# VHH binders against q9y6x5, part 17

Target 1, 379 residues: q9y6x5
Amino acid sequence: LPPKLLLVSFDGFRADYLKNYEFPHLQNFIKEGVLVEHVKNVFITKTFPNHYSIVTGLYEESHGIVANSMYDAVTKKHFSDSNDKDPFWWNEAVPIWVTNQLQENRSSAAAMWPGTDVPIHDTISSYFMNYNSSVSFEERLNNITMWLNNSNPPVTFATLYWEEPDASGHKYGPEDKENMSRVLKKIDDLIGDLVQRLKMLGLWENLNVIITSDHGMTQCSQDRLINLDSCIDHSYYTLIDLSPVAAILPKINRTEVYNKLKNCSPHMNVYLKEDIPNRFYYQHNDRIQPIILVADEGWTIVLNESSQKLGDHGYDNSLPSMHPFLAAHGPAFHKGYKHSTINIVDIYPMMCHILGLKPHPNNGTFGHTKCLLVDQWCI

## First folded at step 1 (VHH)

Design b38 (framework vhh_5j56_2)
Fold by ESMFold2-Fast, scan of step 1:
Structure b38 (fold): chain B 379 residues (1-379), chain A 127 residues (1-127)
Amino acid sequence: as target 1 above (379 residues)
Amino acid sequence: QVQLVESGGGLVQPGGSLRLSCVASGRTFSGYSSYAIGWFRQAPGKEREGLSSISWSRGGSTSYSDSVKGRFTISRDNAKNTVYLQMNSLKPEDTAVYYCAADYEGLYTSPDEYDYWGQGTQVTVSS
């Protein structure tokens, strides 16, 4: 019987939450499994880009989901959440569920993971739910567990996505301990429900489960705004994405736009595309705009308006506040092992190894995750 | 600039349901900028309170105030540039003028955080 893996994401779960709040159910999960304390995500530290990096092992410039809002200079297509189902945007990489279905006669199942309701390279997840934020965690879990138990060919790879604590992190900010405590306790209870459901259905002992996230969260303030309208007039550019990484498409010459922006605020960096730092791996894609603005941590880029968020993400991926964690349990994983840091792109080759799949070329390093696995020599 | 128009208000009996619509014009919800829509209400002599919000750029991620959680559901129709508020199990205390508001991204229920407002639609819950 082939190995099975369930990949669970709680959007916006900052690694440091584990140190500042109690998670009894998650701690019980970790006690008999593994914990990676920090996962260094890809730049930009946004939902769609990082979720696609987890399942492809690629930097954003390589997989093509470079932001939550995009413009492709070659094809002149526009991407937003409202048209994310165009396969064009997702076809620059092969996500693990596609590989899982194509290399062996296996099925994949998905509850709301970004990209799973889109045919990618003419292959859609065998079982999936169209994205709908109103669908409860319980309904998502019921569908995933039904598919894991009642599928032919067998479901060997399943994904489950939940929007919290990201939504509350934006609304309250991560420094609101009262509201964040309430939200994080609910998430821990959902983890308890997940484990109990898998045990009741006889899935727990033979299923590998990864619980992770795409990014963290940092505190924003109405006192930390960068008013882009004070820097440059709207007639000079088209705004592709706003904050905290602004994607600027010039309507006039690029040099004039750059010169108007470059010294406007001490709290943002302004890059011509070719000058974007190499460490970001955010340059070699037609969907990356000619000018990129990167706000300093906790600063919000606005258009002549008040602060629109108390928490945000998208910032420099070297910032610990942007880092999620990874916890895992199952027959592939050691019990009671803690690891300090991996890169988010390392998750993909590890998952391919667990499932017995040949990974597509990727930016991950299998050696970074080998100490988590029982069938590997940890040196 | 965004212009917002609410509709679907009216008189309903306690325990009944209404669906409010908020249509955006001037700038579509999809496109270059991230964008969120919130629903608010104001009863006579009370401050405007937030009820729910939906993010356009984040897969439709939603937020609800405790007073309406479980009774009201926010949703969107991207092709129609419309956000809906489905209101179930209505109570006399739900009687208010209901407003939609637009913002660049976010999941806020605070009125101060929204820049563009509709004119409102009256909801009255009584026999």
Scores: ipSAE 0.000, ipTM 0.216, lowest interface PAE 16.5, mean pLDDT 87

Design b39 (framework vhh_5j56_2)
Fold by ESMFold2-Fast, scan of step 1:
Structure b39 (fold): chain B 379 residues (1-379), chain A 128 residues (1-128)
Amino acid sequence: as target 1 above (379 residues)
Amino acid sequence: QVQLVESGGGLVQPGGSLRLSCVASGRTFSGYSSYAIGWFRQAPGKEREGLSSISWSRGGSTSYSDSVKGRFTISRDNAKNTVYLQMNSLKPEDTAVYYCAAGFDYSETLYPEQYDYWGQGTQVTVSS
C-alpha cells in the first residue's frame, strides 16, 4: 500500500501561542509525534504566498504567487481574491497534488487549500471543494475522511484548510488574551475532533498527519499608522498592494516616485526592486512591482484613513511573530521528538519523500527535516 | 545588510586555549525581534561543520555539536554586537578556518544552509 499524508493548515497560528495557551488535544498529538517549534516562512508573510510555498517548496519570486493582490507587468493582468481561479497566476510552479496525480496512478483530495480549486498545468485535485468560507470545519473534515477511505485510485495526499485563528487575530489582535484564548480553545477542540474521526475510521495508525500554518500575527494599533497620502500624491502611482508591504507602480519617473517616498516615515523601508534585500528572495518575478515599501513590525500603511485591524501579518519573515509551527504524527515520524526550526520551503521535499514522489526543483533542503523521520539519520 | 568580521585566530599548542570574536556591523540586530549567530569551521578537503550557535533574543538559547560540547563556550555582548567562542583543550583536529555566520531566526540548528551572512574566516592552527 502506498503511504498516505493529510496536510492541515490553521491560518495565522503564531508559534508562541503554544507557550501562552493550553492545547490538551494538540499536546496529546505531539506526545506521540514530532514538533517543530518555529517554521521560518517566506517573504511576504501572507496567506496565498506561504500556502503555495508549502506545497511547491519554492520562494514567492519562483512560484509566482507574490502577494494576495498582484499585477503582472508583461501580460497586464490583475490578481485579486475574485480572480484567483485564473490558472495563469498558479502555473509558474507544480504543487504536490499535481505531482502526486501525474507520477503515480494516485488521487489527491482537498478541502479549501489555496489553489486546489484551480486547474494547474491542466490538472485539478481529483476531489476538491470550491472555496467557501461559510463551510464548517466538520463538513470539510467529513469530505476529506470520506475521500481518504473510499476512493479509487486511492487518495494518498489530502489537504484541509481552516481560516482561524487568522480572522480573529486580525479582529482582536494577538495580545487580546480573553478573545484569543476562546478562539484557540475552539481550534484545539477541532484538532481533537480530527484525531477522533481518524481513529473511528481506522485511519489513525497508518496515516501521516501534518498540522501547520502559513504565518503568525503581530499586534497593530491606531497609534502606529503610516499615511501614504502624506508622502506622495495618489496621481503619481498605481497602488497594487497596500499593507504591510505596499507594491507601487509609478505613473511618472520611477526615481521621482522613489525620492518622494524614501524619507517619508521612519517606520517603513522603501526599496527599488533591484535593491530589495537578497535574504527576502523577493526580486526575480514580473509580478513584483518597481518600488516596494516594507512597514516595521506592528505598523500599518493607510491612505488617509484609519485601520480598525488590531493584528496583521506580511512583515519581515525574520520576525518570530510571523512564524508558525509544525506538528506531525504517523508511521513516517519519530515519537516525542522536538526540533527547533525549519524553513517553510523544506516541508515540500519532506512530503515528497514520505509519499515516494520525485520532487520538482525547489528551494527546500531535505537534510533540514531528516531528524523528524524514522527512516533517516540526522547526524 | 549584516557584515561579520572574525578575529582572535592564530597558532596554539595542543591543550591550549583561544577566544574568537565575531563583530557584527550594519543593521545587524536593530529592527529585528530575533537574530542568531553560529560558529562553523572548515578544514582542507572537508565540508563546513557547525560548532555552536546563540540566539540574539533576550532568552539567548545556545547549541553545541558533540565534537566541541564541554570544550567550547559561546557567549554574546549585545551592546557591542559581538559573539565570542571560547575554545579550551584544543586538539590538532581543531585546526581549520573558523567562520561566524548570521541568520534571522531562533537558530538552534547547526546547518550552514540556515545562515544567510558569512564572515571571511579566521585561521586556527593547533600544532607544536
Scores: ipSAE 0.000, ipTM 0.115, lowest interface PAE 21.2, mean pLDDT 87

Design b4 (framework vhh_5j56_2)
Fold by ESMFold2-Fast, scan of step 1:
Structure b4 (fold): chain B 379 residues (1-379), chain A 127 residues (1-127)
Amino acid sequence: as target 1 above (379 residues)
Amino acid sequence: QVQLVESGGGLVQPGGSLRLSCVASGRTFSGYSSYAIGWFRQAPGKEREGLSSISWSRGGSTSYSDSVKGRFTISRDNAKNTVYLQMNSLKPEDTAVYYCAAEYDTGYLSESAYDYWGQGTQVTVSS
């Protein structure tokens, strides 16, 4: 029987939530599986970019989803959020579900993972749900498990995406222990429901399950605002993305715009595109704008207005607050093994190995994940 | 603190159209603010249902529930701090109290994500 993999994402699940809150169902999952305590995500630490990096193994400059809001200088197209379903934005990489369908005459199934309701290289997941945030976790799970059991060719790769705890992290901030405790308990209960459903259907013992996330969350405040209007007039540039990474398209001389911005706030770094730090791997794409502003952790860039958000992400990917975790269970994984850290781009080649797929060229290193796997020699 | 006020509800025949307005006060919204506005409805004896959302970020990212996609259109006028819901091809099943709500700029249609709620406006679709 071909190996099967279910990839689950809980958006915005900061790694240290595992240490600060109780997760009885997730801890039972980990006890008989593996835990990676920190996953170092890609820059910028946003939902669309990191979800696409998980399934392609590529940095954002390579896969082309460089932000949740983008402008392509060559074609002059604008992208905003998951509601923009133009394949143009997604075609710079080949996600694992496309590879799964094309290499082995296998099916893929998807419940809301970013990009799965878009035909990419003329290939869409064999079974998918159009993105709709109002659809319950239970309905997503019911569809995924039905497709895993009742498909020909067999579904061997399935994805499941859930918007929490990101929505509540933005609303309450990660330091609101009372509200975050309530939200995270609900997520743990959903993990319990997932495991119970897979056991009830006879899938649990033969299915590989990965539970991960795209980024973390940091506390924001009305006391930590950067007013861009105090630096530069709107007539000088077009704003492509605002906070915490601002994407600036100059309407006048780039050097003049840069000079107005470069010393405006001690809590913001201003980069010409060619000066963006190499460690970010955020430079070589037409969708990365000529000037990029990067706010310090917990600082919000605004345009002569207040910000009521109490939590945010998108910040420097070296920050532990931006890091998610990865837990996994199944025949491919060791039992009771804990690992300190991997890179988010390492998930893709590991998943290709589990499924027996030849990975497309990618930025991940298979050696970083080999200690998680029973069929690998871990020195 | 954000206050939201809905208007534009009323009685309409099946197949008719209505435009709802949601005016935000207590906080200034702009195309670059950190808020999204969502439209929800609740019929008697039923739970609140998310219908559509729009962000105040540049581009105004939108989302729609399957029950209204293609019939309802959300839009914004940042200068007036107003969000509109244009409702076309109305059905008796669309009869409900319609609420606008504000949350941080995520575009989710989950009721639990929204902290600021209007008082609601009644929409009745009947012959």
Scores: ipSAE 0.000, ipTM 0.352, lowest interface PAE 12.0, mean pLDDT 87

Design b40 (framework vhh_5j56_2)
Fold by ESMFold2-Fast, scan of step 1:
Structure b40 (fold): chain B 379 residues (1-379), chain A 127 residues (1-127)
Amino acid sequence: as target 1 above (379 residues)
Amino acid sequence: QVQLVESGGGLVQPGGSLRLSCVASGRTFSGYSSYAIGWFRQAPGKEREGLSSISWSRGGSTSYSDSVKGRFTISRDNAKNTVYLQMNSLKPEDTAVYYCATEPYGDYFSTESYDYWGQGTQVTVSS
């Protein structure tokens, strides 16, 4: 009786891969469900920030996971320790699994989604797996489906995270059609396995399933490097994050550091924190450093070295190459409906609606997703 | 140009412990969300074996091969640009040259995905 939702992320699945490669299993899923062709993610277009925005409906400056590498100026903590599961970093927001467990007498389950192996506001997912990249998709799927079918109180919200095609996107670059075709076919086969498993267990007809991603991927090159050491001496600053968005903590006068950086390369923008464009929603948090550098698409910031990455992400969120897609199927969703674009923060209030949860204050707009839902008036 | 330098190897008796260090020069570990550092070993006449990796993303997620799980622990100190391999309960079959390597492509544990390799440090476990 209570509605159930499985949220699946394939890390780094660029939206236009759907147009350039064949996905027979995903296309079968879409023809019986809905497709959002582009999801405008949050800036910085990186894994931790965007995965947390999906489950909180908040921009990074509000949820506090502002990068994959962070420094908090107030507490002097660094987000970079090998065994760092400090709830401090995650406690600025309430993710949907916490809301699900606290507002209703329901359980949540998680297979590797960022943050689900951390107690947030003293609440950890009812069922979870500690992050381990060596665990197969099959094992993650087996655990999630077991928990969806055999829990009391019932698991009503479940998450499943997979590292591809992000790792291969970095290694080969998104323009390597031969290698990316192989990788993306494997992902399509995993989607087929997911659907088949849910059908065999009798879950398919009554479960809402969302398949999405956190960001896209763009082609990089040895011909597109910005050598930060040519701009400024190491003694002038502490580097918190490097590429393609550099986070600079000055050791001397901030204006002097800014002046050394601002004209160094035509292929990066240099911002004082208060001058960061409002459209990024990336300004009002102590973990955002006094100066940020934003590389142009496909450019890599380096420290007097070459880069071996053939693909990368983290760039301006207005770039279509940085956008993922969203596909969904289930009793809450229309069948055969296509939508052009939503914001990644819109996913959270939509999921709260499907689950009957009261959303925490968020940056999403429910109206943007209502055309996807059978119980809503589209116009 | 990344240079990796391993240290901490030596002669140890069975059941003993060693801590290996891998220091990166020219590159810091703090700015690369997709980077991982792996520890590998190679004994004479045998193929290279992956032992453990630690990613830069997800708070330093770790993985271990079955041969070392429960005995070896990987950790990092990003302020020192150093990755450690703590080796406990050492056995004669752990005798090998130990290498660190950086993987710039994500959280994959595969010898083929690792690019920058150090020169290695010899570990010998015998009486």
Scores: ipSAE 0.000, ipTM 0.311, lowest interface PAE 13.9, mean pLDDT 86

Design b41 (framework vhh_5j56_2)
Fold by ESMFold2-Fast, scan of step 1:
Order: sequence, then C-alpha cells, then structure tokens
Structure b41 (fold): chain B 379 residues (1-379), chain A 128 residues (1-128)
Amino acid sequence: as target 1 above (379 residues)
Amino acid sequence: QVQLVESGGGLVQPGGSLRLSCVASGRTFSGYSSYAIGWFRQAPGKEREGLSSISWSRGGSTSYSDSVKGRFTISRDNAKNTVYLQMNSLKPEDTAVYYCAAKDYLGSEYTPYEYDYWGQGTQVTVSS
C-alpha cells in the first residue's frame, strides 16, 4: 500500500492533562503506538503560528504566520480570524500538503486545519472544507475517511482539526477540574470514535495516524492583570496584538514608546525587536512589530478593563504549561514506545520521511524523531 | 468591564430597512485590534443565531451568516465606540430580538467560543 498519514490536532491540549485526567481511548491508542510526552512548540505559543510550524517545520519568523493577529507594514495588510484567507500571509512557506501534491501524483485532504482552505503557492488541498466552527467532529471525520477511501489520485496526506479543549480552556481555565474533566472526557470519546471509524472502514492497519496539538494552557486570574493604558497613552502607538504578547507599532519615535513601556510592570518584559531573545527565533520577519511585550505566565495584558479569560496561551515556549504532546500509531511507528521531548518543528521532516517526500529546507532535525520510527536505527 | 447597549429596533414593512446601533463602553476600538463585536438574534421558540461580526484588526474585517449575506452590512465608528447593523430587504422571518455581543479574547484565535458580554436586546418586527 502507498504510505498514508492522517494528522489530527486537538487545539490547546496541554501535555500535563495526560497526567491529571483519564484517557482510556487515547491510552489504548498509545499502547500499540508511540507517545512523545512533551512537544516544545514555537514562540509565540498561539494557534495559527504553531499549526503552520507543524506542517512546514519552520519557526514563525521563517514561515510568516507570526501571531493570530498580524500587521504587515510593507503591504499595510491585517490578518485575523475573519481575514485569514489572503494567500499573502501563508506564502512564505510550503506546507506539507502542497509538497505532497506537487512532488508526487498524490492528493491531500483537509478538515479545517489552519491554512488548508487557502491557495498557497497557487495550490490548495485537493479536498478541503472551508473553516466553519459549527461543523461537528463527526462530519469532519466522515469527509476525511470518505476522501481517504475514495480518491484518485489517492489521498496520502490528510488533516483533521478540532477546536477543543482550547475554547473551554480559555472559558474555564485549566484548573477547573469539573468543567475540564467533562471536556477532556468528550475529547477522549472522539478519539475512540476516530479509531472505531478507521477500523470499520478497513483503514486502521495501513494508516499512520498522528494525534497532537499546537500548545497548552495556563490559569489566568483577575488578580494578574497588566493595564497597558497605565503605561502609555493610546495616541502613541497602534496595537496589533494584545495578550499575552502585545505587538506595538509606534506612531512616534520607537525609543520614546519603548521608554514609556520598559518599566511599567514587573510581570511583563518589553523588547525592542532586535533585543528579542535569540532562543525565541522571533525576530527576522517584517510582520514582527518594532516593540514586543511578553507577559509572565498567567498574567493578562488589558486596556483599562477586566479580563474574563480564565485560561490563556501565547506565553514563553520554555514553559511546560505551553507544551502539547504527540501520540502516533501505524505501520511507520514502534509499538509501546515513550519518548520524552521533541521540538514541534521536528514533526514536519518526520512526516516527509513517512510519506517519502523531499522536505523543503526547515528548522527541524530528523534525528530527534528517529527512535519513533520502525525503519530507523535508534542508537 | 465591557457594557453594550442596542438601539434602532422597531416595526418595519417587508422589503424595508432598519439600522441597529450598538454602543460599547469600557473599551475603545481605535487601539484594540483583537476586540470583536457580533450581532445575534433570537426569534420566539428558536435558538439564538449568529448573524455578523466585525473586528478592528483589519480596520473593520467582517463576516456574515448565509441567512443575511448580501442583505445586512456591519460597520463601525471607532470615535463613537459604536457598531452598526444595516438591515435591508427585511423579511417576516427576520422578526426577532437582536443582540450585540463582544468577545474578550484574541480576535484572531481559531477556536470556537461564546461571546462574553451581551446587550439587553432590541426588538425588530417585520410585518404589514
């Protein structure tokens, strides 16, 4: 059979949830597959940036999706959840579904993965669903499995995205055991449905399945607010993104804006673009604003107001609370193997290897994922 | 704290037009790219339905449900902290209480969510 891969994302699935809650269906999946306990994501630890890093193997400064809210000073364009379909934003990298379609006579299929409803380098996923949050997991799964079984040329790469537990993580906070237990049990049931559907359709034994996420979640509080309006008057800057990483475009001299911000809160670091820590790999892109504010874990940046967010992400990618996990099952993967940590950019070259594709230049290291794969020597 | 006040509802004949206004307080649009306001409606015996949203991040990037696309237009006046819903070609089926609502999270977030702040609603009746 030609190699096939289904990549599944549950948005905001913090790695430590696996230790604090029961996942019988996911545990059964892992028993005959592999688990990476922590995936170190890219900065900033947000949905669009990390989903694009998974499928390109690139840091955000390299693939160009540097935040969920962006401004490009050269073209004067804005990016948001209601303005994400302009190919301009996605064209700084080549995602794996495009490579899959262009290098081999193969098809790709997508149920809601960020970027898959956008033509990137004039190539859109062969089969896709336009993003719509009201579409059920079952409908997404039905379409993906139909396309995996009934395509010519064959679908060899498929993606499936689900918005939970991120939405509930924001609403309730990750420390709300009652509500998070309910949400996470529902996700585990969806994983059970996924496995059962693949078995019933004869796909399970020959399909490689990766279940992962883009980031984690940390607890926020009304007692941990940074009021940006107390730091600087709004007339001095344009706000491109707010919390927990604020992207500041000065309307006046950059140094003057920086001086007003730099000592405003002990729970926020203020960086001129060239002073952003090298370890973030968040500097070399025009969409990264001249001044970046980074709140400490659990702190929310606000504009003279309260925040209703009980959970958030976007924080420093060294924080364990920001890390997702990766689980995988299929003919390419060992059975019953646990690995401690990989970088999120390492997923792309691993997936290219599984599919027999030549990866585009990327920031991942294939050696980091070798021990997961049956056709590699783990020395 | 965000507070929302709707106005502009009333009685209109089929095929007519109304403009609803939503005034937001506690937050300004001109410096807040991640803030979004949406319009919703609820007819007697039906679930609440989302109609349209506007965010500041593109100077007014907008979305519409299929039921109102081409008939309704959302817009904003940042100086007045006000969002408008221009409703054209109104049908009896558009009869409902109309609500504005605001979300208090990063507006570009690719996640399902509930709007966090709600107005009290304004009645729109489309009848002869």
Scores: ipSAE 0.000, ipTM 0.232, lowest interface PAE 15.8, mean pLDDT 87

Design b42 (framework vhh_5j56_2)
Fold by ESMFold2-Fast, scan of step 1:
Structure b42 (fold): chain B 379 residues (1-379), chain A 127 residues (1-127)
Amino acid sequence: as target 1 above (379 residues)
Amino acid sequence: QVQLVESGGGLVQPGGSLRLSCVASGRTFSGYSSYAIGWFRQAPGKEREGLSSISWSRGGSTSYSDSVKGRFTISRDNAKNTVYLQMNSLKPEDTAVYYCAASEYFDTGLSDSYNYWGQGTQVTVSS
């Protein structure tokens, strides 16, 4: 029988939440599976970039989804929520559902994972839901489990995306223990519902399930604002993305714009594209703008306006507050094993191995995840 | 600068329904991944109350205050730069001026986090 995998993402699930709150359903899942305590995501630590890195195994400069708002200097196209259905933005990589459908006589299914409602390399997920935030977790789960159980060719790869705890993390901030406790308890209950549904349908014992996230969350404050308008007039540049990583397209000489910005704030680093630190792997793509501003953790870049945003992400990917976790259960995984850290790009080659797919060239290292797997020798 | 225009207010009987629209012009939401649109209301003698919000980013979520959860639904049409508030099972206590507001920051129930405000549309629920 072909192996099956369900990949589940709870957006903005900071790894440190596992230390500060109780998750009885997730703990039961982990007890008979594996836990990776920290996943080092890719820069910038934003939703679209990191979700695409999970399913391609590539850094953002390589897969082309370099931010949630983008401008492509070669084609003059703008990416936003209204343009995210244009295949142009997604075609610089081959996500795992496309590989699954093209290498094997198998189907893929998707409930809201970024990119799955877009034809990529002329291939769209065999079953999918058009993105709609108003659709309940239960309806997404009902569709995914129906497709996993009732498809020919068989659905062997399925994805399920949920917007929380990211939305609440932004609204309340990760330090609001009362509100975050309520939100995280609800997520744990959804994990319980997921497991119960899979057991009821006879899928649980033969399905590999990965529960992960794209990034974490850090506390923001009105006391930690960087006013960009104090250092440069808006007539000198076009703003492509704002905070906490600002993408600046100069309307005048690049060096002149850089000189106006470089000493703007002690809480922000200003980079010419070629000077972006190599460790970010955020340089070699036409969608990365000529000047990038990177705010320090918890600092918000604003345009002469107050901000009462209580939580955010997008910061340096070396920050533990930006890291999600990964938990997994199923026939491919050991039981009761805990691992410290993997890179988010390592998830893709691991998933390819589980599904018996040949991975496209990628930035992940299979060796980093082999200790999680029963068919691998952990050395 | 974003300009917001509300429409769809009016007089309705208790138990009735109204759909409010908020049209954005000027700086498009498509330029900012963290854009959020919120609906607020203010009745005479009360502070401005947050009701619902929706993130403009694809991965965004909807949120509702306890007073309207299950009765009001927020939705968006990105092609029209429009956000809707569908109001069902209206009560006399829902009588207020309704405002839409835009934030360049993610979904929040805090009115002070919203940078751009419409002029408001009157909703009156009475027999």
Scores: ipSAE 0.000, ipTM 0.271, lowest interface PAE 13.7, mean pLDDT 87

Design b43 (framework vhh_5j56_2)
Fold by ESMFold2-Fast, scan of step 1:
Structure b43 (fold): chain B 379 residues (1-379), chain A 127 residues (1-127)
Amino acid sequence: as target 1 above (379 residues)
Amino acid sequence: QVQLVESGGGLVQPGGSLRLSCVASGRTFSGYSSYAIGWFRQAPGKEREGLSSISWSRGGSTSYSDSVKGRFTISRDNAKNTVYLQMNSLKPEDTAVYYCAAYEGTDLYSKAEYDYWGQGTQVTVSS
């Protein structure tokens, strides 16, 4: 039977939480596996964009999910909760579950990973759950393990997504040690449940498991607000996305809108699309708006209002606070290996290698993950 | 600026139906891309009670209190920045001022977690 892989994401799991809190179950997982201490994600450091980058190996400008709220200038479509299942938004890339089903005549299974409840290039995950945040981790795990054991053709790629610690990171902020300790302990217990379930079902020794995340979290404050209404009247532009990266669609003269915004705050950078730093790889897509505002870490862009949000993400991907980690265990991985940093786009070609799939052209570098794998020699 | 305005309240007979609207104004389209929206009510002499919520996150995850489960349905029209509460099988006990509220994030329907509130709309169930 072909190799099997389970990819697990805990949304918003900042890398340095591993140093500041105790994770006995995760540490046992790592002891017999590998740990990458920092994963450098893609810009913007948001949930939908980075989850799609993990499974495509592409920058956001290439896969087309450039934000959680989008406007496509060519088709005049708006991306919102009511149309997130429109394949149009997801069709600029081929995620790994589609490749797995089409190249190898194998099945894929999904519990809530972004995009898995959408037909992409006329292919939907063989087994999937429609997104519903109210479904427990245990129910997601029960379905995934059932599909891994009882599928024909066999499930060789499975995904599992969990909304924490992102939701609590927003609500309490990452510096709230009391509340974050409680939340992270629950996550560690869920990791323990996952390992125990796989062992009880006889899957543990032959299954490759990756535990990762899409981004980190930084502390926000009511003392760190950027009020757009203080610099520009709303009649000048349409707001496509607000914070911490604002996407501005000018209603009239682009230069006039830019000139009003460029001196709005010392804690915000204002870019014409063509001037967005090349290192962001956030420029070559019709869904990226003519003017982009990038707030400094911990600053929130608002429209003449307060924000009760105590934590946020979306900031510059060079910031360590925006970085998640990656841990992995299974027959493909070394035991007891620690690596400092990979790029989030490197996960895709590594997963393709483990599954024996030919990757679609991507922005990842397989060489960056070689030290994690038993069938490869480090650089 | 986030401002929530409720409408659709009024007098209705027991067993009747009513649809409430909560309209976001002050250029709130992007502001609502990360917001949970909830419906609450407060009857004279009683505490404010949470009824239902809908998240902005994918699929619009919904929740309902036991008192309205199966009778009330929450829905969203993002193009109109509007959240609706469809109320069926109304009872005299449903008489209250109904409020919509917004919380930045994906959250529970507790009133303590909502940051922005509308002014309320009166619903009276009486023959």
Scores: ipSAE 0.000, ipTM 0.297, lowest interface PAE 14.7, mean pLDDT 86

